# VH-VL binders against q91z69r481to671, part 22

Target 1, 191 residues: q91z69r481to671
Amino acid sequence: GRRNSHARHQDSGQVIPLIVESCIRFINLYGLQHQGIFRVSGSQVEVNDIKNSFERGENPLSDEQSNHDINSVAGVLKLYFRGLENPLFPKERFTDLISCIRIDNLYERALHIRKLLLTLPRSVLIVMRYLFAFLNHLSQYSDENMMDPYNLAICFGPTLMPVPEIQDQVSCQAHVNEIVKTIIIHHETIF
Key: E = the ipSAE of ESMFold2; O = the ipSAE of OpenDDE; V2 = 0.75 times the mean of E and O plus 0.25 times the DockQ between their complexes.

## First folded at step 7 (VH-VL; framework fv_ifabotuzumab)

Design f1 (at its last look DockQ between E and O 0.04; V2 from the best seeds 0.00; counts 0 for: pae E 10.2 > 2, placed apart)
Fold by OpenDDE, look of step 7:
Structure f1 (fold): chain C 191 residues (1-191), chain A 123 residues (1-123), chain B 107 residues (1-107)
Amino acid sequence: as target 1 above (191 residues)
Amino acid sequence: QVQLVQSGAEVKKPGASVKVSCKASGYTFTGYWMNWVRQAPGQGLEWMGDIYPGSGNTNYAQKFQGRVTMTRDTSISTAYMELSRLRSDDTAVYYCARDSYYDLGDYYGMDVWGQGTTVTVSS
Amino acid sequence: DIQMTQSPSFLSASVGDRVTITCRASQGIRDYLAWYQQKPEKAPKRLIYAASTLQSGVPSRFSGSGSGTEFTLTISSLQPEDFATYYCQQYKSYPWTFGQGTKLEIK
């Protein structure tokens, strides 16, 4: 069986950030069956409070008695990725990743995606593996939370893999969603 | 069968360089981090660094920064570790070792080791 | 760097004995710890990972426990083939670091 996710802190900068680990841990404990997780916005005030707490080096989600709203915690997680200076999926890989949509067989597509992602720094790959394992796990509760892999991809796609300004935003966004969906579904193959 | 096979023993002069090879088989070479660990005679294990063959990304221990270079040839599933400006205290057995992990971030350390390469530095 | 300290450095025991080796980390490493066995002129062999998970093929007389900063490797009933040097290793953060080793000798 799989162990619960742990934050990995490395002095070299290759880490799973505390905010990511804490949010995912919290959602795993309390939010897996929450309808509309990542689709429903949380309290902006609470999201900001949580975010600010993390920025101060605190972990507001460490207390098992925390009464934070799941939607707010989910919001914090998305906000973190959205706020990255460099998107989790670098823009330099965008065209190549999108090209994988041409591969009809999803397993083969996953293999191609894997090949592309292996060119990324270890720190990025570690976070990706962590995140997409979580998203896959979350999608297993789609009957309850209404968030199948595609729905999750819709929510995370723009954040994780922004469409470059020079690209067609509409058509490329659909492809981004498919790529992210593929990664969620085939995360074990890819990572 | 997963295995790592290293190159043969080396004898070098101080100031020279040594390049040790590690050929991997039985698994997807590009999908696992490869570590290099050395062991001086009668001493413990010392981690030198690692490389991800799929991308070529490396991490080196600070002690070896500037002297160690880890590379790979994916076409023949072989990792290389080059150590330059050799000193007598670089005399050791050098190991390559695969680092395994789960997708959830569960890491197991080094599960497969090469047989080791003895490097002797003497004047 | 995270320092790993093993105790004892040397241990003499007899076949059939229960043996315990301790490893301490200079800071919390959760369960990111592995144990290795090394016999003379051989490469290390992983025995345990994740502090307590037994490597496939390793005899059940080996066990690991601990979390945070203190860990133990236990051999419930020492066998002749168990006389070797044992190392703990943390893989929480770079650089990976090993304990100085525990040489288990026959009494």
Scores: ipSAE 0.007, ipTM 0.574, lowest interface PAE 10.1, mean pLDDT 90
Fold by ESMFold2, look of step 7:
Structure f1 (fold): chain C 191 residues (1-191), chain A 123 residues (1-123), chain B 107 residues (1-107)
Amino acid sequence: as target 1 above (191 residues)
Amino acid sequence: QVQLVQSGAEVKKPGASVKVSCKASGYTFTGYWMNWVRQAPGQGLEWMGDIYPGSGNTNYAQKFQGRVTMTRDTSISTAYMELSRLRSDDTAVYYCARDSYYDLGDYYGMDVWGQGTTVTVSS
Amino acid sequence: DIQMTQSPSFLSASVGDRVTITCRASQGIRDYLAWYQQKPEKAPKRLIYAASTLQSGVPSRFSGSGSGTEFTLTISSLQPEDFATYYCQQYKSYPWTFGQGTKLEIK
């Protein structure tokens, strides 16, 4: 419909952070088949250089023939989310989110996760949708890059949904990874 | 402090199998990949594969595909490596070694090693 | 697979000497390289990661350099406790591979 014309023009609070968008675009162009992406370390010097450039208002990953290592760009993306004052999945939602593991039917689990996530600010949900659509897309190349949804969840779980100190770290981390995997696989249902 | 403690030495006949254990302590067992590396007498180090204890997901070096099985029991923070159809050239010290992570949780080599388990395959 | 070749395979040196060990990768690995020290009957210990970053607790006489395909491990003043075998390891891509080792003996 025609009322959807208003929905095409996002308000000022609906943008993806440039560093996130730039890293994901770079990986989509050059890194989908890169073995061990997000698992294999990037150059610490290069990761810091890229991060510092974005903090100065530059974009070192623009559409030039950038010769950045894929692992370093992946590291910048992870560093962005790790550096948030509040994790992408807020700690106040932790217990409710991990309780979804008790739902054995994965479709029903996804619907329940969706209900919990819809209580979050729209700006957060837009970033989540963008990130998880990308992670799902990347996982479609897992025969070559070895990064299926669960491997990606292992790499991102601690950063996106840190286990609170008062919780059992061993069991909760496994549950966090399973929830993140579910979101990667069923991102279209959830978002 | 982070520690990896392995099971004791074993002597096996050709054709048998061996299962080496590696008990972890001092860190979140399910949050770090565990590697298995072996070293034949007088030889260098050889990576055999790894396992992520949180999921049980594994990667095996092609040389060992079909003969090695890596598992874990998260209730006792223990990883296992089983090598079947043993030959005399499987005589080696077998190490478990934890991935190191820097700020981003990325791999920078293996920072904590078990003490090693000597496996001797001989008639 | 990325092959790692060390040279020399065997090195004799005196206490106080400056020694260098080289490691060559069959293809570019940027700085995705670690160095390990292994003493007789002991597990390896990581000395250096990211080609040149010294592991906490490792004596400052150890240093690493290089990138791409050529790397060196340097001991600036050899000590008796440095008698060991040294391995490089690449971690750019699976499978992780080690150099064949350099056995360092004290004269």
Scores: ipSAE 0.005, ipTM 0.573, lowest interface PAE 10.2, mean pLDDT 86
ESMFold2 (binder alone), look of step 7: mean pLDDT 93; pTM 0.953

Design f2 (at its last look DockQ between E and O 0.04; V2 from the best seeds 0.00; counts 0 for: pae O 11.6 > 2, placed apart)
Fold by OpenDDE, look of step 7:
Structure f2 (fold): chain C 191 residues (1-191), chain A 121 residues (1-121), chain B 107 residues (1-107)
Amino acid sequence: as target 1 above (191 residues)
Amino acid sequence: QVQLVQSGAEVKKPGASVKVSCKASGYTFTGYWMNWVRQAPGQGLEWMGDIYPGSGNTNYAQKFQGRVTMTRDTSISTAYMELSRLRSDDTAVYYCARDSGYDEYYGMDVWGQGTTVTVSS
Amino acid sequence: DIQMTQSPSFLSASVGDRVTITCRASQGIRDYLAWYQQKPEKAPKRLIYAASTLQSGVPSRFSGSGSGTEFTLTISSLQPEDFATYYCQQYKSYPWTFGQGTKLEIK
């Protein structure tokens, strides 16, 4: 009875990178209840094979008979975002986003985050909306997969919103995680 | 009582700059986005941009980019909007308006009284 | 940019009438819509936010409805003080945009 948050994005006519769409689709089908998803490392060989396949213009995850390890697929998704030339959350917004941590009310915090994010390029917002809808949906299975919004934020925070080198890595990382968690929880408000 | 009080009317020559102030009271100034909206005589409302006083982050409408500057002084809970290279079609009433963010979350719930800016040769 | 189109631009009505103003968005904005009332030489006043939530202190004869791209402001029984210009505004995506306004005049 859990609502699939991805259906709305497919009907929007927006273009999502094939690797992102395919990995998320695969995880939605086979990995929602997988314990420790995105925390447990997959096979590096398999991750690279899948990645290379996508780079060749193929879709190795399109086959319903695919026996790929769910942890490897999750790894590919993280690797994609980590490999972006510009982080999904641009460094120019880092300070402003972190400043939102001072807002105690989570809903109010979400509104401020929304204000900041809505100035980003449309292409980035489309991917963000798609990703965080997925992460929210995945977190709804936290009783099974043990990945609540905070745990998912820990896994994705460093990848999506890297802490600039000039900043305190420890203290800022905690704030990044909190911001990402907030976005996961309030993704419908933000996007 | 939440209130926004704006500076007085301005008369400027084309090419000049104008800076309008908006003093906030009755709420935490740094916790709410401040919008600037103008209205030409007999025309509708036009959003210019907003600023978050807590960080100084700004968003400007493309039409005004490069010509508008929004700032704030948190010590006196005052927001400023400066518009440069004025022309006759900048003649309008300029409003500051608080974007509700804590209790009532959407839209501009409190408005200043407006500042009339007249640009004439 | 999201374009907001109000209809009608002008409306004549009598005290006691039921009036409806429509606002259309060029794309889906969910419920991120506000309605404002503006009287001559006065600042706008927020009437409705979140498409259908009545601002505190606003008379119950005002109501908002709609979601997505179609929205309506309704005054169930027009009062003398309701003759003004009304604006819709979306706050789904930057830049914030207003409808062109609906001037409600006494017949």
Scores: ipSAE 0.000, ipTM 0.544, lowest interface PAE 11.6, mean pLDDT 90
Fold by ESMFold2, look of step 7:
Structure f2 (fold): chain C 191 residues (1-191), chain A 121 residues (1-121), chain B 107 residues (1-107)
Amino acid sequence: as target 1 above (191 residues)
Amino acid sequence: QVQLVQSGAEVKKPGASVKVSCKASGYTFTGYWMNWVRQAPGQGLEWMGDIYPGSGNTNYAQKFQGRVTMTRDTSISTAYMELSRLRSDDTAVYYCARDSGYDEYYGMDVWGQGTTVTVSS
Amino acid sequence: DIQMTQSPSFLSASVGDRVTITCRASQGIRDYLAWYQQKPEKAPKRLIYAASTLQSGVPSRFSGSGSGTEFTLTISSLQPEDFATYYCQQYKSYPWTFGQGTKLEIK
């Protein structure tokens, strides 16, 4: 459907979409210790209900006494990125980003990823910075939530950087996950 | 057809180790978490841990931390579970089982046939 | 850890009977629950996920219901192939845990 209709009416490339900001705020407040967040699926009914509310211009996550399931809020966030017209990591950058796995030194790899990402529109970079700062913060609770950067990259990689259909899906997916993990760990260097 | 085929039955002495294999076919092996679950005679199912074959990342149940090692060989689409310092109460059937989604979990939708491991003095 | 308790542990029934198996969680798990069927010397098979969603290829005589802490698996008219052990499993949080099982035997 028209998942990004409201965002298309915005004339500023510097706005974090309300649904993204609201999901991340909710998880920061109530979900940092939630075991298996982003891996355990949310209720399909609740995920759709929350998503549809945002599409109607409502914010079901703004109530401080809201009793929403953390897995469902996480599912809404993943669904938002999966539904974008263009993936968060543009397909035009796929080959260049994946080639960075050849750099063994992780700090050096991060610097090369930064160089590639700085060519993107600021609106995309703002969303990336916001998301990856959150994912890094969430991973700091991995002793409780069991979601270290490796696990988060596995859960988010397919959504954020889909492998182009003409590429080998199996070999490329492992490389995508490694790049996403690098970005989570070194987000301050990259953004 | 999605299938998981496990290695054959093992008889071990206390103190030894056992390595059970699980060969996957009919799906993208590196795109789904693989679980290991055991079942002692006359008892219920017990989750031991999982591995993501694409990266090799693992999560182990605390009961098995330090005794279990889960690995994989992506070139032959095979997952492995090794349990060390075996005791008689490790006698069980050991199953591999695939998660139902690559980035979402709805339980384990495909199971191997099971591998009986008997530990006796 | 979330404990899952099934009742009854054993159940004797005849072909054609309606059977109900219950599963209780030690804390709220919303609908993060799956049901499995296991026949002797065979691996479990998933019947139901999300508490009430029937796995593709599973006969419609199987149904699941419940949310929160209390869940039910129902078989509306038993068939000879339904005699097995049934397990519930929660997947709200690690570690994944199973109920102790309900063995359904022919009367």
Scores: ipSAE 0.012, ipTM 0.628, lowest interface PAE 8.9, mean pLDDT 87
ESMFold2 (binder alone), look of step 7: mean pLDDT 94; pTM 0.956

Design f3 (at its last look DockQ between E and O 0.47; V2 from the best seeds 0.00; counts 0 for: pae E 7.9 > 2)
Fold by OpenDDE, look of step 7:
Structure f3 (fold): chain C 191 residues (1-191), chain A 122 residues (1-122), chain B 107 residues (1-107)
Amino acid sequence: as target 1 above (191 residues)
Amino acid sequence: QVQLVQSGAEVKKPGASVKVSCKASGYTFTGYWMNWVRQAPGQGLEWMGDIYPGSGNTNYAQKFQGRVTMTRDTSISTAYMELSRLRSDDTAVYYCARDYSGYDEYYGMDVWGQGTTVTVSS
Amino acid sequence: DIQMTQSPSFLSASVGDRVTITCRASQGIRDYLAWYQQKPEKAPKRLIYAASTLQSGVPSRFSGSGSGTEFTLTISSLQPEDFATYYCQQYKSYPWTFGQGTKLEIK
């Protein structure tokens, strides 16, 4: 997959990149009950406009009266993580993380995932904790938005934890989704 | 070549169930949402629901809630749509059609099966 | 649910004509709009997605435009193989919904 210049937001000195914080804040305010959120990518034009605005150092989502499409804002958030030079879940941990799928008990699986993630830089862990807390919160509205942890994992799995090229794409994708699902459900245990 | 091949025509009595299959080839079956769309004779297209073969997660249109079941067998890259408690107005051509969301952007249904005619008559 | 309304429902035209089909959404759907072509006893075929992006392999005489609630499919010069039924579809939010269709017939 293509990587873009969104990595520059990680060097802003802000613990949580502004684009991540702003998108999540916006979705928390206006999108928690939006049916199918993250299932649709959003308007390419609007997604690009929002992205470009952030790249200019602006915050197009700061206005509480903003009428941006929630799917576009969701698209911007996904695009940010997909565009990172290094995926949020680094490829070096891919094999170990995937191996956790062999653990049937989800709580025990979460503990093993935790041990693996604790080896990552603190800055990455902080962003993970923030994101997965949000995703868990969002999943609590699954009766309204139809996005349970499974659906969210389907949408974010490829973005956050892309399958390395040397790995079998077909056999690994389902496992990626299961790992991401587990993290969404057990985010408090893991982070 | 990306292809969806559906099962043959079905004739059913009212109250019965029908299960239509859709075999996928030429792409990663588990990575694309599979939709089911039907079309009554001389009528337009109606979305029934979708399934993500990678997990088995489903979304159903409210109209079919409790009467439709979508499943898949990943070992043979085949999706299934079962409709129960059939009535005459369920007579239609049923299509499977793939779309994708996740890593790539979603832009509707780009590949369709050839359709399965289901006739419900007493 | 988002309702999609096409106009006209029926259209007669001749080879070489410029043809325009419109689709209206009951609420704003940005550019989350696809166009399909369906020939008799055949499955639908996607022509346009994202309101204006042409599907690979589709002739350039087809074009889509619009955003928000008003959309248009245009065939610049109608060919014999273009006589079919056309559908618009929104994919902004579940459930996906289609227009009622526009049947394009030979005059």
Scores: ipSAE 0.022, ipTM 0.596, lowest interface PAE 5.1, mean pLDDT 90
Fold by ESMFold2, look of step 7:
Structure f3 (fold): chain C 191 residues (1-191), chain A 122 residues (1-122), chain B 107 residues (1-107)
Amino acid sequence: as target 1 above (191 residues)
Amino acid sequence: QVQLVQSGAEVKKPGASVKVSCKASGYTFTGYWMNWVRQAPGQGLEWMGDIYPGSGNTNYAQKFQGRVTMTRDTSISTAYMELSRLRSDDTAVYYCARDYSGYDEYYGMDVWGQGTTVTVSS
Amino acid sequence: DIQMTQSPSFLSASVGDRVTITCRASQGIRDYLAWYQQKPEKAPKRLIYAASTLQSGVPSRFSGSGSGTEFTLTISSLQPEDFATYYCQQYKSYPWTFGQGTKLEIK
């Protein structure tokens, strides 16, 4: 019973991966006021079911299916980025990105981050722009969902920009979170 | 092994403040939320608030807003809870407890400190 | 706020008995529920999370079930070390809240 004639090409239909686009659209429709989104763990069963459905070429988050748990959909999105062979923020840029913390003026910091990110492939930048525009939008509902840019950076920092094992984990993690927060806040300047 | 070790028992008078410490070991202190939960004698568990040690960001239960302050010192992997303007009904055992906050693991308080008894009496 | 109500508040039982403790949430929490065991003068210990997943090192006589608003903790054959107070806790929404506790005593 599985469709064996389904010829799905990642690059032929969308510049944003379907799983990312579907999770973000679902959250934009049903989850903007959901308390603790991205912090509260999703159901492991539901997260795995949704993930496996996308891997089979299905889309369980279609518009008419609004009964999914928001925490589980958020979990799927985080799991996608965690599972990338190369983190969204490449390890080759880690030291340069972290060094931007030394720039006291936040607008100038954003411009330096932009300069570093513009060296990345356009396909990566398109995913970054989509994700960070969404995270900024979500943070505008923080009076209901409890997730301001700082809280979102805490939840996404480890996933998006893992600290290399050679580095001081305590110091670097705080700096990673500050960089991610800066990008959420100033996404229009950066992207 | 993951461990939380709290400061010793305190006896206080009404109107005073108390500051309880919670020293973490065996894990990355800045990567997990830390909760504070109290238990009055013969009573159940009451969540007071939490702090993310990596940033210092806090959330307080409404009942404790204005009286509780949660802080940390990342250089010694230690969280603190200070409760001011103490009353006799603040007599309780105060626990720190680590949240597991990963999206790939289940949520809950997986490691608890041994508790700190605070007695408030006239 | 999500209120958690346990039943019964007190339970007397003998070694070898099958014991069931119920926890009800004031609104749906799916499976965002943990069970804790607390012995006298000790910190709580997590037994079960995600309503039914047993914490590593917890004996298999403990089991959890339920979803939505009603949950149960079951001890299939009570042992002497199981006499303690048991708490459920929801972690669906802030503030985190606990049931009032069920004290399990020897009869």
Scores: ipSAE 0.015, ipTM 0.618, lowest interface PAE 7.9, mean pLDDT 86
ESMFold2 (binder alone), look of step 7: mean pLDDT 93; pTM 0.955

Design f4 (at its last look DockQ between E and O 0.04; V2 from the best seeds 0.00; counts 0 for: pae O 11.1 > 2, placed apart)
Fold by OpenDDE, look of step 7:
Structure f4 (fold): chain C 191 residues (1-191), chain A 124 residues (1-124), chain B 107 residues (1-107)
Amino acid sequence: as target 1 above (191 residues)
Amino acid sequence: QVQLVQSGAEVKKPGASVKVSCKASGYTFTGYWMNWVRQAPGQGLEWMGDIYPGSGNTNYAQKFQGRVTMTRDTSISTAYMELSRLRSDDTAVYYCARDSYYDILTGYYGMDVWGQGTTVTVSS
Amino acid sequence: DIQMTQSPSFLSASVGDRVTITCRASQGIRDYLAWYQQKPEKAPKRLIYAASTLQSGVPSRFSGSGSGTEFTLTISSLQPEDFATYYCQQYKSYPWTFGQGTKLEIK
């Protein structure tokens, strides 16, 4: 496998939400090669149990002997981002981000995206950097888990960058997916 | 040929406003960030802000927040920088400069094309 | 803000000399660093980008190196046309910031 280290984000001094860190850690340990990760739904009961545990200040994923279903853990991670009061990608940046789709060259697109994202609070950028480093790492196992950057973008696009209701949902969703894909691929350049 | 052509020299009184134009040619105007950088006489370069002509998105240096407005007219590939409430220390040469991008192999980035500069003099 | 500090501010050299200008960033900027040359009454000209990539059309005697917080611009053999002011610039984080400049004069 293509195992990479993404430890540089740990030097940020910013605390990553425990639920995000724990889910990503768990998936890194047990789920990198899991076919269809983030595409396959886990047990709703288990997802809620895990989520509720975190909300109580616990870490149900800290035990190395944890026997939680990887799909449930993946579900918890997505649910967290979906449940944010403000999406990870603020709606105020939606139009500007979508406009980057006009740039055909992915590297060039990434640079434009980077400029836009630098206007966001540092706390948000730190979480983005952490998440997209993970997603990129996960995509390195696409031969096993069948989740290339595009597939991951399809799964996370609606969650991280929801299309405003006033926009065309179909056409904009496709663009959202491409933007998220670009960020996954070029996360090192962007963050 | 990529080039940026700026408007002519300006002489203003304190308290007035100045609007400098920058006409772009030789490339897709809406696809590249445009920077504004000024240089006081005998001093270094100072970044003022940038604008993405495709969307109109802007970033301003904190020093100029509330006094600077960057706009663009995509129909004529022209960027504008307006600075209000001018004072003597705003006397400078003002430059527009394009950020350039290339593929991963080149790593191209930064201000590769500059306008010729516009001298703005603020005096009583 | 990320502060860029160049050294020296002034440098006297002769034609044929090897010249090195340094730029220090107050924070890590990876390779998001450009070098510019400016001659009197002229607009700056980009020489180096991505810390070490030479701009097309720039003579090979110019080179850039460094990553993180320490960067250098080197002119291997100074030519008469190289006497100018040089600036480093970071584009890692807004606001973009320049070094104070290095004026390279004839000895």
Scores: ipSAE 0.005, ipTM 0.537, lowest interface PAE 11.1, mean pLDDT 89
Fold by ESMFold2, look of step 7:
Structure f4 (fold): chain C 191 residues (1-191), chain A 124 residues (1-124), chain B 107 residues (1-107)
Amino acid sequence: as target 1 above (191 residues)
Amino acid sequence: QVQLVQSGAEVKKPGASVKVSCKASGYTFTGYWMNWVRQAPGQGLEWMGDIYPGSGNTNYAQKFQGRVTMTRDTSISTAYMELSRLRSDDTAVYYCARDSYYDILTGYYGMDVWGQGTTVTVSS
Amino acid sequence: DIQMTQSPSFLSASVGDRVTITCRASQGIRDYLAWYQQKPEKAPKRLIYAASTLQSGVPSRFSGSGSGTEFTLTISSLQPEDFATYYCQQYKSYPWTFGQGTKLEIK
């Protein structure tokens, strides 16, 4: 007989790198109340060991034990984004993104940021959505972990949205941090 | 040459406020957290809080919440710490101290550059 | 808050002596510990970070060890310039906290 199949194709367009997913899952399980997460140094030996394991195709964070240092897992996540050949926020969009600081109303600012980010590849937006949802969630524990959206923006801003060399590094860095803070706070509007 | 130079000694009466300055040179002032640490006579070191000069965001130790204000002026690379409603047990040397650069590969924090200290004496 | 306690609070020693100072944390801090030296009327100077890593330019007679809750600073052979007060500091969690200090006096 003839088949009238309209089977939906599996969604193969969504990808979260295993290292990102694993670090975020681990922190969600064990690290939400960890004071100074992303600001406090991780162990360089442990950071390198975890990173090298992922590079060999292993997942050292799939262990049921919670004995990994939270600061080291946070360090691995930051190192991943620092090591990207192209920053998560492309340098080509830098001036447009920074110009959003002129919008005083934070909700309106978020809407303009969304419009700029919609020009990015879907795979990049999926990683952004995942990361910023996590950072927002982590910031909800700021009474315990001391990491409000602004502190998290300081820790991630230079890595995620590098200031181009021709710009004033000092003044632009403050603006980068404010934009990243806006994205953490209003991630649901933006993504 | 990384350097932190603080304002001079001050004598205050109980109930007054004091504002200590810390001028940075030799590095990108807005790219490093600045700590404030005090030391009462014959006592150890006590962390008061920090500020990120790039944005002005602050974290205060709970003991000082409501009495301390940390600010900065990025145009002159200067951090400030103001302590209000002074009492005699606020007599101390007050230090500014820069966080060492955080490098995920070297993996440390700690205060690698300190100002010379500012003596604040609170007496009746 | 993570409390840091040092032992001893004071000690007297002679040039050439071996000196050991201990620091205990109220909860595990892995290796997130620094040691500072403070000479009279001077600001502290960082000697050691990550519990055991010597700051560049610090003499090799200084060493640090330990992890978790117990840490040790050792000076293998005291020199005249080593008479000072020594502090440990944890940087695992806010607020940053220091030990009470160990004053090393000339005998």
Scores: ipSAE 0.011, ipTM 0.608, lowest interface PAE 8.9, mean pLDDT 85
ESMFold2 (binder alone), look of step 7: mean pLDDT 93; pTM 0.950

